# Ledger of designs, part 42: VH-VL binders against c7peq0

Target 1, 252 residues: c7peq0
Amino acid sequence: MHNKIYNSFIDRKAKGIKSFAVLIDPDKVNPADIADLAAKCTAAKVDYIFLGGSLVITNHLDECVQQFKTLCDIPVVLFPGSPSQVSRYADALLYLSVISGRNPELLIGQHVLSAPAVKKSGLEVISTGYVLIDGGAPTTVSYISNTTPIPSDKDDIAMCTAMAGEMLGMKVVFMDAGSGARKPITESMISRVASQVSAPIIVGGGIRDAEKAYLNCKAGADIIVVGNAIEKETSLIKEMADAVHAAAPVLK
Short names: E, the ipSAE of ESMFold2; O, the ipSAE of OpenDDE; V2, 0.75 times the mean of E and O plus 0.25 times the DockQ between their complexes.

## First folded at step 11 (VH-VL; framework fv_inotuzumab)

Design g1 (at its last look DockQ between E and O 0.84; V2 from the best seeds 0.00; counts 0 for: pae E 4.3 > 2)
Fold by ESMFold2, look of step 11:
Structure g1 (fold): chain C 252 residues (1-252), chain A 119 residues (1-119), chain B 112 residues (1-112)
Amino acid sequence: as target 1 above (252 residues)
Amino acid sequence: EVQLVQSGAEVKKPGASVKVSCKASGYTFTSYYIHWVRQAPGQGLEWIGYINPSGGRTTYRRKFQGRVTMTADTSTSTVYMELSSLRSEDTAVYYCARDRYSSGYFDYWGQGTLVTVSS
Amino acid sequence: DVQVTQSPSSLSASVGDRVTITCRSSQSLLHSSGKTYLSWYLHKPGKAPQLLIYEVSNRFSGVPDRFSGSGSGTDFTLTISSLQPEDFATYYCQQYTHFPWTFGQGTKVEIK
């Protein structure tokens, strides 16, 4: 009950069961469409709803969480642009440190300022090493964070970054190409990272079809998160969820 | 002096709709959510949903999705709740109540509006 | 949804009596922040409910000292130390730790 969401990540990883998360930006989603979106996620057996945006006002976040809670039973996990943007109604918070960068504010500075509010929120806090990978174009995250993303062909740098994050106490590794990325993270990089960390690996950014979602899972991702492609076409939810869930090893 | 004043009793036939008003005074109207809660004869309290008067955003309990609409008029500091496709089980006293941005408890309530749905 | 059950469903008491009402939830109302979100309301027929207690034990503004709340986890009580004539009413507890917020079924406090 205390670490219910994190334990679900660990338990599913131990069983080889892959998870699909739908990322919803409270600032972009049309409130009138949330009921249909919740229904589609339920029908597709989506494992998590990630809620995140760069400039979220707290009362809008509460409203969005509460809407999903009235409409479905899927866990709601916060993925905020600032670690102080919280809602006590959510199930958990990905407390992100941008370990791929050298910006002290995103490594620990904002966390020092936000920790009292995060503790007061009562959320399950999941320490997350956020690894930003070059997706072929500047992203809002790379601009706002003033960080240089890891080049898409530097598998060893991504691997060492994730290893260091895990050794420093990060419970989860989040490899992200960023919203609107032109290219997703390579399967080679995912595989290299997965070979060296035991922590659950979340992969997102630039994933546009079910085949890529499936291949990322086969490469070692534990949780696939998709936002942009689904914002453009909600019918993809079922296709991607089915592909992710089918990526479990075939037993002979 | 916080006050929520609701419109008068309504009698409706099945299949009709009803619109109940809740006029707020004595505080900054857009700083609080307005919730609707109903009480059927001989029953306890049932939460219906809320509206944020600032942005007009609403959250409705699952069983009321598609039948309830809440709106706010900031110029008159009034919230409306419309319930459509009325059935006999919708007979109840409907209350509006104030909540500070999802604090979760309701400090001030309206006097209630009886809606009777009968053949 | 978290179920909240009150006991007794009704009781009879005299002016001056000490009355306790119990509220039990289907799961813990202790939030991981260390706070517990449970409120109590007074409700008379034909009138709006009135807030008495929030966060288990905090009296709302203007509520007489004879009303007090206590409890933790799944078990909570409302105590009226000395009933007054205006206290004969139905009392509801409400949990707001878990969304959606839910009410108990009510406890009617009757004269005699």
Scores: ipSAE 0.364, ipTM 0.742, lowest interface PAE 4.3, mean pLDDT 88
Fold by OpenDDE, look of step 11:
Structure g1 (fold): chain C 252 residues (1-252), chain A 119 residues (1-119), chain B 112 residues (1-112)
Amino acid sequence: as target 1 above (252 residues)
Amino acid sequence: EVQLVQSGAEVKKPGASVKVSCKASGYTFTSYYIHWVRQAPGQGLEWIGYINPSGGRTTYRRKFQGRVTMTADTSTSTVYMELSSLRSEDTAVYYCARDRYSSGYFDYWGQGTLVTVSS
Amino acid sequence: DVQVTQSPSSLSASVGDRVTITCRSSQSLLHSSGKTYLSWYLHKPGKAPQLLIYEVSNRFSGVPDRFSGSGSGTDFTLTISSLQPEDFATYYCQQYTHFPWTFGQGTKVEIK
């Protein structure tokens, strides 16, 4: 079971299936809303629940994971702001290296420190090249790490960054415009990256409607991650999920 | 000494609600989860859910979703479990049990509270 | 959910007897971390259940040495090396490798 989630990524990608992930911040989610959210996700056939926040202030990770596990059968994937944020009850952990930046702590330093805990957790670890793209708003990651995101119009830089990540052995590429992004990642950038990378491509940040989700998929995204928009309007879950599931990748 | 002391037996009619209390002592109340487990007559133990007294977050087994409510009073170190829309099948001894932050096993239990649901 | 089945459902024994109770899970309880999360409880009527063993073989504080746990994968055993008068009770195994956590149906140890 150690590669179940990753295998699902690559299998779905290979089949041209697009996936929709709902991002939940364990520290921000209202416990009273979790049941309804889980139900909506299930009804919409959401493919993954991503749990993660930039800052874990409270120890609600296990609780949040378990809540979703009791409420639905959707795989729960940890998307932590720090590699140390782990729960053995999750289905997998995206082990993020911020490869768009040049902060050694986010490249490997924090990983070294968290490695024992991550190993001890027994979680499926999915090495992930995290590519931060300028979304027009500062991200927590950018601020804390003092890293500069890739400009939104620099497709080649994004492409080369993703390529490097893949060649270094990272199994997944996560392109993120960040929480609260004003500018989602462009289709051109996604297409450029997708043309050169075989690894599953996750795209998040600033996606506010079904159309954008769909277009990102058509551009080459394999998994669409949405958080803030859904938090504001849960009715978007179904719409976005349907759009993503109806999308097809760009032929290479 | 760690102790969990539960409220007394309850007799309820179908459709009614029951609220069982579990008073904790001998340890830092907010440092452990309190789970509820029940045992119907002649049956095994069934996990219901748990509450984190620190913040009051709850996790319920799916089958009890919508009917069970767990709360915690930090001032009295007491956890409550309320079960609504009672059915005859809810007749059981209900136990509170302590868990060290989702360790998964229960190191201390309450003495149990019999809840009888009958017409 | 993971099913846990105990065997036997009941047994009669005398003081001093060696008693063995088995617990079988519907799937492996070996966690990817390398640990196996199975616990055993002793329960007397009208009393609070008591933790005996956690993580297959670790005795809880205050638990007598005559209680021991063993097993791996899907098969686990609780052994009482020499049954004492206070040991007549119902015993339950519990898995907590897989969420939600589940219990065995119990094994009643009665006096012969």
Scores: ipSAE 0.479, ipTM 0.814, lowest interface PAE 1.6, mean pLDDT 93
ESMFold2 (binder alone), look of step 11: mean pLDDT 93; pTM 0.932

Design g2 (at its last look DockQ between E and O 0.88; V2 from the best seeds 0.00; counts 0 for: pae E 6.3 > 2)
Fold by OpenDDE, look of step 11:
Structure g2 (fold): chain C 252 residues (1-252), chain A 119 residues (1-119), chain B 112 residues (1-112)
Amino acid sequence: as target 1 above (252 residues)
Amino acid sequence: EVQLVQSGAEVKKPGASVKVSCKASGYTFTSYYIHWVRQAPGQGLEWIGYINPSGGRTTYRRKFQGRVTMTADTSTSTVYMELSSLRSEDTAVYYCARDRWSSGYFDYWGQGTLVTVSS
Amino acid sequence: DVQVTQSPSSLSASVGDRVTITCRSSQSLLHSSGKTYLSWYLHKPGKAPQLLIYEVSNRFSGVPDRFSGSGSGTDFTLTISSLQPEDFATYYCQQYTHFPWTFGQGTKVEIK
């Protein structure tokens, strides 16, 4: 039970199943739209709801989690901008370490401070190597942390970073071009990382259409995360989900 | 002293709407969630949903989605629950109850409001 | 949803009696945090329900010592060590480990 979500990642990956996650910002989502969004996600067979914002100014996390939990049966995974953003009502927490950067606070400092609260929450904690890739636009993470993302054309750096994360015991690798990214992560980079990492690979940032989602999956992404695109056009949920679900990984 | 005082009994016809009020006092109104729970005759308690008076965000039980609307007036420290498309099965005593930060238990309750739906 | 079943549905007792009410959940209420989220309420007709116990065994402020809660996993008990005249009421357990929160069907404690 304590590793239910992570086990689902591993199991699906092992079976070659690709997963689609919808990213929702609790602070930005209109509560009036949640019911419709949940319905669309359910209809599209979305695999995960990722809840997270860069800056949680208000404590809407519990409410948002509970809203989705009452509206659909899709696992809710916290994808927080800060490790302290937790809700005991979620199914899991991605415990993110920004391993692409060299900010000790984002590597371990904030985790130390948040550890008691996270432990108290009782959430399934999934240690996640967060790899920030240059998406052509500044991210909240990069700004707040004063970290430099990995250049989009440096596949080897991304690969080595992910490898290091995995070898340090991180269970999941999250490659993110960031919210509002102009340049999504390339298939080349994804493939390079996937060739050396056995951990589930989550890819997000700048994915705007089903084709890109599909190609990322074919390149080696296990989970595709989309936020901004669906916020603008919810009809994309089904299209992207279908594309992701139709995709297969590259053989290693 | 913490108090939740609800509006009086209502009699409605099927298809109509009912709006029940819950006035809170004795505490900081925006620091607690207000839940609604109902009890049909001879039945147990059924959770309906809740509202965060700070900002007005709501969470409803799935079965009530589309029919229930909760609102809060911070100026009067009053929460409202409106239930539309009333059915005979909606006949119940409706309670408001206080919950701090979605703890999940209710430390104070209103006295209840009987809503009767009959043709 | 998690079902919560109380037993008995009703009982008759006299003042001074020891009364025990049980609550069984369809799933374990032990949260991964190590806490168990089960509460008990007292409810009299025409009155507001009153919180008695939260988190299985913690008495709410102002609740007499004669009320106690115990249990773990799926089985929980509310005990009134010596029933008082004001204790004749219907009692409800509530789980709030799993969302959505659910109540037992109630146990009516009547005068014998």
Scores: ipSAE 0.311, ipTM 0.759, lowest interface PAE 2.0, mean pLDDT 93
Fold by ESMFold2, look of step 11:
Structure g2 (fold): chain C 252 residues (1-252), chain A 119 residues (1-119), chain B 112 residues (1-112)
Amino acid sequence: as target 1 above (252 residues)
Amino acid sequence: EVQLVQSGAEVKKPGASVKVSCKASGYTFTSYYIHWVRQAPGQGLEWIGYINPSGGRTTYRRKFQGRVTMTADTSTSTVYMELSSLRSEDTAVYYCARDRWSSGYFDYWGQGTLVTVSS
Amino acid sequence: DVQVTQSPSSLSASVGDRVTITCRSSQSLLHSSGKTYLSWYLHKPGKAPQLLIYEVSNRFSGVPDRFSGSGSGTDFTLTISSLQPEDFATYYCQQYTHFPWTFGQGTKVEIK
């Protein structure tokens, strides 16, 4: 199906079903460990594998996609996409605009450069409004993007940013505290954004335990993304997936 | 001229390992992947996996995970495939083949190496 | 995994004959980019396999004009317009739209 991954986001949101995504950095993942990681994600019923990171400096993305595709059936979604670093074997690309910032290159400039290659790749392209939230310390995303994150206590700024992104045509909103964030995004901010946005909401950054993942889902997140905590402790995959899946409404 | 030259036929007992070599010449060794494909008697071709000689990264078909290891020696432009815990159904001709940039088709192949597993 | 099936499994032909071999896949090989990734190989016993056709219809360097490929979706054909003595061999199709890559079981072309 055309738009298979985006339609899965929309369908699951409409049914109140929450999704867990594991973020893997292709520059950091050890090829010897991919088989074990894929097995753990499969056993935990992880809904998506996001491949990408803030510091993407190698050209082995295609190999990582192929490795995961041979080891499991979990959809592989590229995140964040790069102008000339796409894989035709991935299932989709989150095409991110950093709408929280005022860096014109990350708003639209890099997209102008990458669009021909992205179109030629044949990937499902999912327009994504990326909202960077302050995580308590500078992050790789904050440094690379040269943008000021939205302060963690400014719920209305985050809400207006996401609302504007949706009105401008963004299909998905991605609220991210950044890789290595000291503090995750507050449930208050998530709830405020969710009250005004119909698009699927992805939340990531600084989520270190199952309780926070669950509470973020109850606040209105549709997809929880965890990368850094899992890099440090892969046993968390099952615990976090269980918590996210348990947040789905019990319908009588 | 592009050439892939493989090591000679081998006879092994069940439970042993075999290591087949594939020496590349006539092109920039690290710019192409080397795949391994086998053909068992009376059967078609079966893809096993590949190695990227630039950095030694590998991808293996699921059924071979845990039994196959591929390595590359850039100083000799040679790729090796080792298959362990051999059983009679591993009897096959094993081919190395070249692939540019993970294009997915194989433009040049080695001559094949017969591996026979029998008691 | 995507299954590709060739037909016939073998055939007998004379020099000068027009030969066709079909390859059918279990899923469409049309990628969302609009491209279709299917290749054909020639193999003689004791020799290295040889690439004939890639991307359905593109002839590899040095392959004679008598070899042509066609097809779309799930159905593909290799045609040898006028069979030559050196063309008696086994032919394989291979799909590379879907990972992992898979091959057909082969079609043996024999002298009559």
Scores: ipSAE 0.123, ipTM 0.681, lowest interface PAE 6.3, mean pLDDT 88
ESMFold2 (binder alone), look of step 11: mean pLDDT 92; pTM 0.929

Design g3 (at its last look DockQ between E and O 0.77; V2 from the best seeds 0.00; counts 0 for: pae E 5.3 > 2)
Fold by OpenDDE, look of step 11:
Structure g3 (fold): chain C 252 residues (1-252), chain A 121 residues (1-121), chain B 112 residues (1-112)
Amino acid sequence: as target 1 above (252 residues)
Amino acid sequence: EVQLVQSGAEVKKPGASVKVSCKASGYTFTSYYIHWVRQAPGQGLEWIGYINPNSGRTTYRRKFQGRVTMTADTSTSTVYMELSSLRSEDTAVYYCARDYGWDSSGYFDYWGQGTLVTVSS
Amino acid sequence: DVQVTQSPSSLSASVGDRVTITCRSSQSLLHSSGKTYLSWYLHKPGKAPQLLIYEVSNRFSGVPDRFSGSGSGTDFTLTISSLQPEDFATYYCQQYTHFPWTFGQGTKVEIK
């Protein structure tokens, strides 16, 4: 099904089910470790594998996708730093527009250039409003694009941004504090956004423990994405996954 | 002319390891993936895995995970496949094959002549 | 994994005969890109397999025009319009729409 992954987002959200995604950077992951990682993800019932890097240092995306696909049955969703990072072997592509910024290249410019390749790939394309939140550390995206993230205490700006994205037809809102974020997104901000947006909300960046993951879910996040913390300690996969899966949304 | 030339037949005992070589010529060695496919007697073709000779990165079929190791030597344009903990079921002709490329990955335009590996007690 | 089944498993034919081999996949090989990733190989004992057709109907370089491929979805066909002496071999279809890639069990074309 062409919209299989997106439909899973919608379906799970509708049912109040929270999802856990493990973020893997194809350029950083050691191929020798992928088997173990896949096994742990499977055992923890991880819902999605997000593959993506901010920089295209190496061209190993297909290899990485294929390796995960052969090792586990977890959907592989591309979360690229550039719209051109595509693999026809993945299950879907989050087509990210950085709507928190005012860089036309990240809004539409790069998409125009990558559109032929994306279409050729045949991937399920999920239009995604990417909302960069200040995580206390510069992200690769912010650095390269000179994009200013939304301040961590500006809930209304985040809300309005997400609303605008949704109204423009973006199917998913991705709130990200960035890789290595020192300040994860606050529950207040997540709640504020969730109160005005019906689209699935993905939250990532700076989530280091199960408690934070759980609280984000309770605040209104539908999908929690964790990368760095897991890279440092793979044993956290199960703990975080369990927390996310146990979480229920706040009653609105 | 593109050629893949494999090493000769091997006879091994159960539990042993076998290493088959595939020497490539007639093209830029590092520009194409090399796959390994085997055929057991009376059976069809079974994909094992592939290696990127440029990066050394490998992707193996799940059933071979932990037993197969593919390597590449760019200096000799040779790819190796090592299969350990051999079983009688591993008796097969093993083929190396070149993948056409990223955008059309998945079909094999050139093959080696095959290497018979016999596992018997 | 996607299963690919060929029919028949074997057939006898004479030089000049029209030969048709069928390949059926357990699920559609039509990729969302619009491409269908199905290939055919010729294999003789003791020799390297040879690519005949890729993407259902495209002949590989150097492949005689007597070889043709067709089909869509789950059903595919390799046709040899006029069998030549060098065509007696085992033929395999292979899908590469879905990972991991899988082969049919083969069709042996023998001399009648």
Scores: ipSAE 0.391, ipTM 0.772, lowest interface PAE 1.7, mean pLDDT 92
Fold by ESMFold2, look of step 11:
Structure g3 (fold): chain C 252 residues (1-252), chain A 121 residues (1-121), chain B 112 residues (1-112)
Amino acid sequence: as target 1 above (252 residues)
Amino acid sequence: EVQLVQSGAEVKKPGASVKVSCKASGYTFTSYYIHWVRQAPGQGLEWIGYINPNSGRTTYRRKFQGRVTMTADTSTSTVYMELSSLRSEDTAVYYCARDYGWDSSGYFDYWGQGTLVTVSS
Amino acid sequence: DVQVTQSPSSLSASVGDRVTITCRSSQSLLHSSGKTYLSWYLHKPGKAPQLLIYEVSNRFSGVPDRFSGSGSGTDFTLTISSLQPEDFATYYCQQYTHFPWTFGQGTKVEIK
């Protein structure tokens, strides 16, 4: 199946089933800890492993993909710091356009350069509208992107940005407060975006506990992604996964 | 001339460990991955895992997790594979092999001569 | 795991003969990139295996023209157009489309 990962996003959204993704940065993860991480994600029934981050200084992404693929059956979805950083053994690529910004290189420029390598990789490519939201302090992604984040209280700007992205052909909307954000995206903003966008909504950045993950799901997020909090405390994997899965409706 | 030279045959008892060496020459040791592949009598070849000798990062096939350890010594251009808790089904010829190219290409351009490991009572 | 099965298990041939070895995969080896990842190796006992063919049909550097590979999907062949004395060996196919990588059980080519 060519669209296996995207189809899983839309099928789960249609059923009201919420998904939990663990974001792992290949540059930060200790190789000795990957087996334990894979085991904890499997035990917690994590739905996706997002692999990548805002900076990829060492080019060992392919090794990391292969490690997870040999250790567990959870789909590995690339979230690269550059569109050209791919691995043919991954399950899919989130091909991000920073639609919240006016940086032409992050809107389309880097994609023009990377498209041949992305096509050669054979990965499922998921067009993703990336919407950066103010997380309470400058973040690595804010600086690297040279993009002014949408203010945390400007729900209508976030909504219009996501609507425009969907109308322009983005299959997925990714709302992100950024790695290391001091505050996560508000439930109000998530709800406002969800009211006008039918595409699956991924929410990340600054989510530190299971209650916030649950509330984001109830507000309309379809996929919750957590990286930093889990990097600091891997026991949170089960708590957050349970909370996200509990937000799903009980089907008969 | 690329060459991979392996250590000699080993005879081991069940429950023991074996450590096989693979010395590389004729190329930049840290630029290519080294894989280990085995062949039990009457069986096909079985991929065990690989090591990136530059970083020391390893990837092991699931069935070998917890029993195999691969290391690299850049000063001697040598890779080692240690297999612990040996059983009779571990009797095989063990090969080291170089991955083609500088990334995970998945096919092997140069191989060692093989090391017979026999596990018997 | 993807099973790869070779046929025949062994054969006898004379110098100058054309020989064909087949390799069948339990799943298609066509990757979504449009490429097919199958390789062939030659092995003599006590010696290092040698790469012959990669990506179905590409000869590795220094491999004689008498070796050729073909096939698609699940069915692949290695052909030796005119067998030479040094070609008496065991041959293996290997798929690397799907992880983990898997090998055939071998085909022994003997002198008649």
Scores: ipSAE 0.266, ipTM 0.711, lowest interface PAE 5.3, mean pLDDT 88
ESMFold2 (binder alone), look of step 11: mean pLDDT 92; pTM 0.923

